# VH-VL binders against p14714r889to1111, part 43

Target 1, 223 residues: p14714r889to1111
Amino acid sequence: YLRHEVKDPEKAISFLQDLLHSSGLSEDQKRLLRTSVLCREQLAKVISDSDIEGIEEGYVELDCSEFGLQESLEAVVKQVMELSIERKVQISCDYPQEVSSMRLYGDNLRLQQILSETLLSSIRFTPALRGLCVSFKVIARIEAIGKRMKRVELEFRIIHPAPGLPEDLVREMFQPLRKGTSREGLGLHITQKLVKLMERGTLRYLRESEMSAFVILTEFPLI
Key: E = the ipSAE of ESMFold2; O = the ipSAE of OpenDDE; V2 = 0.75 times the mean of E and O plus 0.25 times the DockQ between their complexes.

## First folded at step 21 (VH-VL; framework fv_ontamalimab)

Design j1 (at its last fold request DockQ between E and O 0.63; V2 from the best seeds 0.78)
Fold by ESMFold2, fold request of step 22:
Structure j1 (fold): chain C 223 residues (1-223), chain A 118 residues (1-118), chain B 112 residues (1-112)
Amino acid sequence: as target 1 above (223 residues)
Amino acid sequence: QVQLVQSGAEVKKPGASVKVSCKASGYTFTSYGIHWVRQAPGQGLEWMGWISPYSGNTNYAQKVQGRVTMTADTSTSTAYMDLRSLRSDDTAVYYCARSDYYRGMDVWGQGTTVTVSS
Amino acid sequence: DIVMTQTPLSLSVTPGQPASISCKSSQSLLHSEGTTYLYWYLQKPGQPPQLLIYEVSNRFSGVPDRFSGSGSGTDFTLKISRVEAEDVGIYYCMQGTEWPYTFGQGTKVEIK
């Protein structure tokens, strides 16, 4: 299931719109621009109807299975590697073997989506100077319920150099969606809603003098 | 050191406009929001609006909607509040304040006295 | 708009004694994502306001620990465990849960 097919039409539409704006308009060019706008609106509506609306209302069900945390964290790092290379921003991972070796029950793909989006945003808003780093830290706290029931609270910290995200982008992440929300703001808002669907999920964005961080808490049954 | 320095006192007639400046220093201007809050003589604080220097997005209090324009010049790290069609009840000290999403308005300017008199 | 109501509007305190200021909102300040955006500011004579407390109970950097905030939903309290001469001024609560941001009327604290 290749999501490339959805993205390719959107990129083509944007390219055509840029060309037509730069060159002025003939009747054929106006028809092409109108068609591309309609296609873009259809793509946005499909996303809203199937993903955003469901996520916003909390009707999306998690697709839970057993998974290894190490494999999930490795997949997340790979998903952001291209931007890390482009921006010349290093990713420093800090999680002990006891944590990374855990097997959990939960929605692995949504966890990866959450972590990838916050990592991508952190990389995007890290200045490309002196080979600056984004730190990816995972802290675990095990909680026993009954003799054989174990749960783990995972705290993910995605730390990047100050100043971090602009305040308005943080606002778009947490406030209700509005017309004109930026693409980055929409992605972060969806991420915030997905965290809210997770067991005891919380998301905060901290701003400190030397660094800023996403702090994500969620809980999983420990296998 | 984080600092917001505002323009000097203004005396205006009813119907005129005033533009108050707020120059930021000691931090990344585009990373924080800018709020404007006013205080009439002997009265409490009244929020007027907010601007993001990053995006240019604004939100204005309904009472001043249509009469106020807030702008930010990132090249000079300066925010501006332009209040038009002044009335006597616009006489106040006008503050700018930077904001973080959670901490709110954590650094304030010194205030600018605007007097509207006939 | 969310109306913020402070009580009392003024109080006179003997140095070293506690003080308490109440702030009530016309609707809950709990945001759907779980944060309560309730702030306390102090405006000393001739000065701009300064932040004391954010998110109900978090002291801003450099604020003495004799200041504490508490409350939830619509009812909030600022307490000063031992009032000092430097605490004189007007205290305001403010909500940032929704636009427009709104302040309480202010509570003037004086030394007696």
Scores: ipSAE 0.764, ipTM 0.896, lowest interface PAE 0.8, mean pLDDT 85
Fold by OpenDDE, fold request of step 22:
Structure j1 (fold): chain C 223 residues (1-223), chain A 118 residues (1-118), chain B 112 residues (1-112)
Amino acid sequence: as target 1 above (223 residues)
Amino acid sequence: QVQLVQSGAEVKKPGASVKVSCKASGYTFTSYGIHWVRQAPGQGLEWMGWISPYSGNTNYAQKVQGRVTMTADTSTSTAYMDLRSLRSDDTAVYYCARSDYYRGMDVWGQGTTVTVSS
Amino acid sequence: DIVMTQTPLSLSVTPGQPASISCKSSQSLLHSEGTTYLYWYLQKPGQPPQLLIYEVSNRFSGVPDRFSGSGSGTDFTLKISRVEAEDVGIYYCMQGTEWPYTFGQGTKVEIK
């Protein structure tokens, strides 16, 4: 029922975004519009997921296309901005210079989903103390494959202050789904499953005395 | 310093119930789990169950299932283990232990001796 | 349930000599996420158990470097390179890969 009800509004948003694109926007406005488009597309993709079971069983296919990494990261950060402001937790972004020009081939919307969920969880479980921040770090390792092909190994490190995630949520992230799985746990679990679908995708959660971190590794063809 | 302090020794008759407390300090109570492990005299360690103070979710060993209830009070950072229908083979030292998903049971209480005798 | 089997059940060691304890599981302890949840605990006389090794080979904070853990799948080993008097107690392996958690029988280590 909900999936059907959201289709028409989603299409309307899409149509309006197209109109705005042709309305003589400034560069900043164009950037905002692009970010909104990426968010809308992500929303549409999530809604289109037929069932969670497909993701759980690893039968979901990735929809790959060319995308810009910087735009993707911007969409991710914007998705968690409201919570960041509410909790007074700053987000510190640390991207290498090459991210601004990096174009990849892969499922960007799934990447956004993964990164937004982990970043959101990190903010959610950061103490609401002044001066605390969540660090969003990207590490890129470019590898040449053959004469004309390049691939990039990306490491996304989302670092947040102790104490980190509750043990139960970490458990739910990595354990099979159960009838009583929490909403937060379900999100993290799906995230973990999505990462596994990506090329050389791995998700780790680190807990140290002073900080915790999500570490996501994946590889993309570099265009 | 992270520590778990358990309640004192208990002497019970068969058929009675015992409730052992475990007060946590030095860390965020809801961020970690609590395990209960018992040890009969001269015997090894036996896992009894686990509770998440965050969610209240529990998992019990089959041997004590139906007779055990684990609870956690976040306001006092205290975990409780209630064992009912006591019998002689329940005589043991009962331990609570803090758990991290990766590190396992990393901090233990001092233990509570429960003696069941007629 | 995963059955944990330790060998030997008792060990008498001369101070300064090495010790080795084996722990075998009835099934692989490798979790789907790629982590193996095998732990070693030491219970000194009159004390609660204390964590020595987590995830097969990681020494817990404060644990001397003479302790080392190794293994994979179903076979695990705890080694003490040079046994000291303070190492006396009962050593337990434990799996935390799936419910219920299960302990080995324990290995009593004494000094000659």
Scores: ipSAE 0.897, ipTM 0.950, lowest interface PAE 0.4, mean pLDDT 95
ESMFold2, look of step 21: ipSAE 0.756; ipTM 0.892
ESMFold2 (binder alone), look of step 21: mean pLDDT 94; pTM 0.957
OpenDDE, look of step 21: ipSAE 0.870; ipTM 0.932
ESMFold2, fold request of step 22: ipSAE 0.721, 0.743; ipTM 0.876, 0.888
ESMFold2 (binder alone), fold request of step 22: mean pLDDT 94, 94, 94; pTM 0.954, 0.955, 0.955
OpenDDE, fold request of step 22: ipSAE 0.894, 0.893; ipTM 0.952, 0.949

Design j2 (at its last look DockQ between E and O 0.76; V2 from the best seeds 0.78)
Fold by OpenDDE, look of step 21:
Structure j2 (fold): chain C 223 residues (1-223), chain A 118 residues (1-118), chain B 112 residues (1-112)
Amino acid sequence: as target 1 above (223 residues)
Amino acid sequence: QVQLVQSGAEVKKPGASVKVSCKASGYTFTSYGIHWVRQAPGQGLEWMGWISPYSGNTNYAQKVQGRVTMTADTSTSTAYMDLRSLRSDDTAVYYCARSDYYRGMDVWGQGTTVTVSS
Amino acid sequence: DIVMTQTPLSLSVTPGQPASISCKSSQSLLHSEGNTYLYWYLQKPGQPPQLLIYEVSNRFSGVPDRFSGSGSGTDFTLKISRVEAEDVGIYYCMQGIEWPYTFGQGTKVEIK
C-alpha cells in the first residue's frame, strides 16, 4: 500500500528536479539540487525494499555505480540537519581533502542509508545540551591493487557524547530480529546488515565512559 | 557515582508474592539494562531475567517464567522484580545489576534477602 | 542453555603465588560480529558480585592488573599473577551471548 501511494509523488518530485535542473541554476543551487536528487533516490530505494527478511539474510544485491564521495556525505549530513537543529546538537564534519575529488564505484544509496541512520541515531541519543557535538569523521586509505587499479578503504567514525545508544538498541542492532523489535532497533539492525553486504564492510559500536562511536569500515574501487 | 540501591529484606510465606525494588542513580537509567540474579544460601549465581528500561522489553529465565514480572519506572529510575507463588527454594539473595551490551553486568546492587518459610 | 563449567571448584593459594581458573562453555561464545561474550565476576565474602573482566580479556575499571583473562571460543582462563588477601572470594564466569545468561559453578579462592 505505502509503496504504491508514494510512487506518484516520488515521480513528481523527480520531474520537478529535472525541470529545476534545466532552469538556469547557480552553482550553489545546482549543488542543492543534486543533494535533493540523491535524497530522493535513497528514499525511493528504501521504499522499494519489500523484503526485510531478504536484507536480514543477505540476499539483497547492491546497485553499484560511480559516485562522488563528497556528494554522498553532503546528502547524509543534510538528512540529519533538521534533527540536529531541533536537538541543538552540532555536527562536526572532518573529511580529508582528497574526499572532495574521490570518485568511487559502489552502491551510493546504501552508503547514504547506512551513514544517515547511524548519524541520526547518534544525534537522537545525544543529550540536548548546548555545546554538545556529534563528530562525523572520514578516514581514507588508498591502496594500489596492481599497476593500474586503486581501491580506497574508508572508515567512518560517528562519535557522540555519552551515554550513547540504549543497551537494548545495541542489542537489537547486532542480534537476530524478534517480535517486538523497536523501530529504532530495526533501523540499526538493517543498517548493520547493509554494511555487511558491502566490500569488507564492518560496523562496530564502541561505548566508553565519555563517548560512544559508530565505526564503519568498507572498501570501494577508486575511479 | 553509579549505584543501585535495593529494598530491604523480605520474609514471606509459601504462596505469597514479593516485590523487590532497585533504585538506580548516577547514570542515565534508560541507557542501560537491568538484570536480576539470585543466589540461594551457599549456592552459585542464577540469572533470573533482564529488562530494558528504555523499551520495557524483558527476557526471563524459564525456571521463573510465569511467576516473575520485571518492570522499570523511568520517572523514578527504579526497577522492580515481582516474584509470585513463592516457594521455599526461592529463598535467596536477589541482586539487581546494571548491564551494558559489551561489559555485561558492571554495577550491582547490594542484594535483597528473601526468605520463604512456613 | 549454554553450560559453563569451571575448574577447579576450589583453590587454596599462598599469598604472592599465581592462580588460574578455567571456564569452558558448551558452545562458542564468539558472536558473528567478532565479540566474545565471556565475563568474570568476583564475589567477596558478604558482598555482591563485582565485574572483573568483560569480553574475555578486558579489565573493568579499578581492577588490578594482576588479573588477566584469556581464551577463545569455548575455553577461557582467568589468571591472578600474585594472589593477595583481598582476592579471596568466589569467582564466576558468565556467558552473555544468548538468553538465558548462565554462570559457571564458581571457584572458591582461599589463602593458605
Scores: ipSAE 0.877, ipTM 0.936, lowest interface PAE 0.5, mean pLDDT 94
Fold by ESMFold2, look of step 21:
Structure j2 (fold): chain C 223 residues (1-223), chain A 118 residues (1-118), chain B 112 residues (1-112)
Amino acid sequence: as target 1 above (223 residues)
Amino acid sequence: QVQLVQSGAEVKKPGASVKVSCKASGYTFTSYGIHWVRQAPGQGLEWMGWISPYSGNTNYAQKVQGRVTMTADTSTSTAYMDLRSLRSDDTAVYYCARSDYYRGMDVWGQGTTVTVSS
Amino acid sequence: DIVMTQTPLSLSVTPGQPASISCKSSQSLLHSEGNTYLYWYLQKPGQPPQLLIYEVSNRFSGVPDRFSGSGSGTDFTLKISRVEAEDVGIYYCMQGIEWPYTFGQGTKVEIK
């Protein structure tokens, strides 16, 4: 992570945001730039927050703001694209426009971190055979708590061909960290802890006869 | 089609060792854990340990710690349990079972009878 | 180690009648992530154990719907709504929340 771009991510993000708002770009170009800015913001957040102990103990505060779900999902797919190409694994996205167009209040970058890690793991453990793909699905259920108070329960499913993750990595994801935990297991464990910090957040890894899946549930206030 | 086939019965004297094999077929061997569970005659089930064929990580029950070694050979899809310094109370049927994190031990071998007598 | 206690230790049932087996753990089986790691196994005569129920109430594939599990924390129950001849054997509960995994003493179910 010692690249010129990585060493000063906060400044790079600010510059790209300025370009977004001051340019005469088309709407498609603005959307692509917003996605690129979100990807860089995620990298900056990860680099600046390297204290795994705070995440493990559950004392890390979420950095909440208003965000668009569509741009976040596109950033996640972009972040995993190189591995997808390298391993010749297709990514099939299935999130309806009425769901992806939602605006939410929450920690966008931690959501991206969660989704990127699970998607990367799914790609990594998909056999490199032609025609295999990872499916990325989003399901929403709107809940009205009071007058003008709406919340949405989001279900993210990252589905890949069986057999999926080795049992040992699933165990490392959920069990307390121990000396000798693999780097892959550590990343998944941090992801599980971040999901638990999300409102009503749950993460399961399902193993079925023909497919395996990460299933992530969380809630957000709907703007 | 998922199967775990274990080696045949063994008769041993106290102080000897035994190595039981567990040949897996019909699934991706490195994707599941392997547990070993024994059952003394007329008695209940006793967990002995676990191994990950993916990483080689193990965990052993305290009662057999220091006397047991569990290994996995991914090239032959075979797990092994080596129990040393046998005692008469090690007489049991020894089962291997594959595990999923949530479902637990979902497929079991046929069992291997180990008899330790003087 | 977590102690698992089953009651009754034996049960004679008329075919078609219900059966109920209790399992109590010495510690809570609820993990901090929200799952409860309680399992039920059936060992039919001359066979290895087979999985019936995982995570308290989830029926394993191919297990008839007359089997149901319930409970929370430290108290769990396996119910068979209508006992059939093929259900005879020894039923074990097991905890999978921490090493070493531990089993109940077993409940032998027989047809009267």
Scores: ipSAE 0.685, ipTM 0.858, lowest interface PAE 1.1, mean pLDDT 86
ESMFold2 (binder alone), look of step 21: mean pLDDT 94; pTM 0.957

Design j3 (at its last look DockQ between E and O 0.73; V2 from the best seeds 0.78)
Fold by OpenDDE, look of step 21:
Structure j3 (fold): chain C 223 residues (1-223), chain A 118 residues (1-118), chain B 112 residues (1-112)
Amino acid sequence: as target 1 above (223 residues)
Amino acid sequence: QVQLVQSGAEVKKPGASVKVSCKASGYTFTSYGIHWVRQAPGQGLEWMGWISPYSGNTNYAQKVQGRVTMTADTSTSTAYMDLRSLRSDDTAVYYCARSDYYRGMDVWGQGTTVTVSS
Amino acid sequence: DIVMTQTPLSLSVTPGQPASISCKSSQSLLHSEGNTYLYWYLQKPGQPPQLLIYEVSDRFSGVPDRFSGSGSGTDFTLKISRVEAEDVGIYYCMQGTEWPYTFGQGTKVEIK
């Protein structure tokens, strides 16, 4: 039912985005439009997920294409801006310069989904105290594979102030789904499973006395 | 300072119920779980169950399943363990303990002695 | 349920000498995520248990470095490099990999 009901509006949004693209936009407007397109596509992909069990069991196939990492990260940050503002939690982004020119081959929409969920969760469970910040760091390590092929290992660190996620949500994230799993827990669990589908994908959640962090590792072919 | 303070000693008759409280302070109550562990006189530690103050989710040991109810009051940062149909073999010191997913039970209450005698 | 078996059940140690306690699980404590949820607790006389080691080998805050944990899979060890008088008590291993959590029988450590 839900999938059917959101289909037409999604198509309309897509159509409008196409029209806007052809309307003589400034560079900044084009950038915003691109971000909106990525968000829409991510939304459509998530809605299309009909089998949570499939994701749980790792039967979901990744849809790989070429994408720009910076654009992806921008889409992720934009998705959490409303919550950030509402919670008065600042987001500090720390990307190396090479990210701006980095073209990767992989499932960008799933990457966005993973990063947006972890970032949202981090913001959600950050105390609403003035001046607190969630740090979104990206570390890139380029590896040469042979004479002509390059790969990049990406590490995403989403660092947020203590106390971090509730213990139960961490448990739900890493343990099998059960009856009564929370909405938040389900999202995190799916996120963890999606990361595992990615090449050398790992997701860790670190909890210390003053800070907590999501650490996501994955590898992509570098184009 | 993170601490768990439990209610005082209880003396009960067989068939009665006991409710032990565990007041948490010094940390965000909903961010951590609460375990209950008991220790009969001269015996080892026995896990009874776990509750998440955040979600209210619980998991009980089979041995006490049906007789135990764990609750958490977020407004007072207090966890409760209600044990019904008490038997002589329920005589023990009962501990509440804060739990982290990775670190396990990192902070313990001082214990509550429950004596079941006719 | 995962059965935790400690050996020995009692240990008398001369101060300054090392001590070693073994804990074996009936099944692997390695979780699917890669973590191993094995814990060591010390219960001193008349006190509640206190956490010593978590995740096999990580020392809890304030725990002296003379305590060390090791192991993998089903075999774990707690070592005390130099036993002190304050180390007297009952040591318990516990698994937190799956429900229900289960403790070892405990190992009583005494000073000679």
Scores: ipSAE 0.865, ipTM 0.925, lowest interface PAE 0.5, mean pLDDT 94
Fold by ESMFold2, look of step 21:
Structure j3 (fold): chain C 223 residues (1-223), chain A 118 residues (1-118), chain B 112 residues (1-112)
Amino acid sequence: as target 1 above (223 residues)
Amino acid sequence: QVQLVQSGAEVKKPGASVKVSCKASGYTFTSYGIHWVRQAPGQGLEWMGWISPYSGNTNYAQKVQGRVTMTADTSTSTAYMDLRSLRSDDTAVYYCARSDYYRGMDVWGQGTTVTVSS
Amino acid sequence: DIVMTQTPLSLSVTPGQPASISCKSSQSLLHSEGNTYLYWYLQKPGQPPQLLIYEVSDRFSGVPDRFSGSGSGTDFTLKISRVEAEDVGIYYCMQGTEWPYTFGQGTKVEIK
């Protein structure tokens, strides 16, 4: 029902990536390029999942591979950068180097899709006032399964000023879709369905007196 | 701090309409839902419906479907419940309550007594 | 509509003793997203209802820890570990898993 609506940002990203490939790269430039490639791939994956029925029925298969968490988190922030600047809302990242430097096995692009949508929603519902920020925190708990096998439970917190999302949007996120579901509600609903496909995935939206937050739990093999 | 203040008691005749107001204060009105729940004398609680002040979306209990309209005025932070074609079994205390998705109805108004008598 | 059935409908308790209220639903209250939207409310004499428990077992802010909720699927229980005079009133369970929201009949709790 929602069709592809991206107009040529993908081509602009492809051009930038091609230019960077041809210029010879420092390590910072390589990191930026990898991040840009991940952003483009995340956008393409959103387009290919325009069929909400497949997601509702669980037909979407996770596409697992090894990935670096730092590049994924940077891609997420880059994907929301335009709205952050437009609304004059700062994004504060709070995750240790030892967490962000982890290499994981899982569906990197679906993780980015989940985090981007929740971050965008948090920015949308933060008043456009100077000094307000959205906090992006990542907390890790490592579990040893045996001598050589480790798993990590990741907790992503996307925290924004109270009051946060209207109750109706939270309801649209978790209730069955119906005629009249808002565009924002549809995006959030798809996100919660994707979280359920992740290993031990849970999504909850907390409302507190000063702040509201998305809390996303998922688990990955640690490589 | 957070409170819902409802309009005063009303006495109506069968066939009339009543419009109960629910004034919200101390919180962002559009961030929470508003439910209406009634309680006939000596009886339990009966859910009547819900409205989102954010979107205007509503859901009504089947028993009152067609006779009830719930609205919200964001400029005054006031929710309204309009119940039409009143009959004697509509005699009840009518409560408004704000809702969070998980906590449910966490703050309630004081109640409005509506008496329908011939 | 999901029918909520409470047992007992009235309860007379010696101060300081435990109390237990059962609530059964005509359908599972487990939502497809994994949460169970079962609530407990207390209506003290002359007052509006007040929230005690949400999501089966989570105490609302300011509710004493002598109140606890448990259960799953269609069977739920509210327990008061030691009843105090301020606990007098009518207790209602409610489901919010699907429209329309529905309440149990209420359980009147009084002190002997």
Scores: ipSAE 0.724, ipTM 0.879, lowest interface PAE 1.0, mean pLDDT 86
ESMFold2 (binder alone), look of step 21: mean pLDDT 94; pTM 0.957

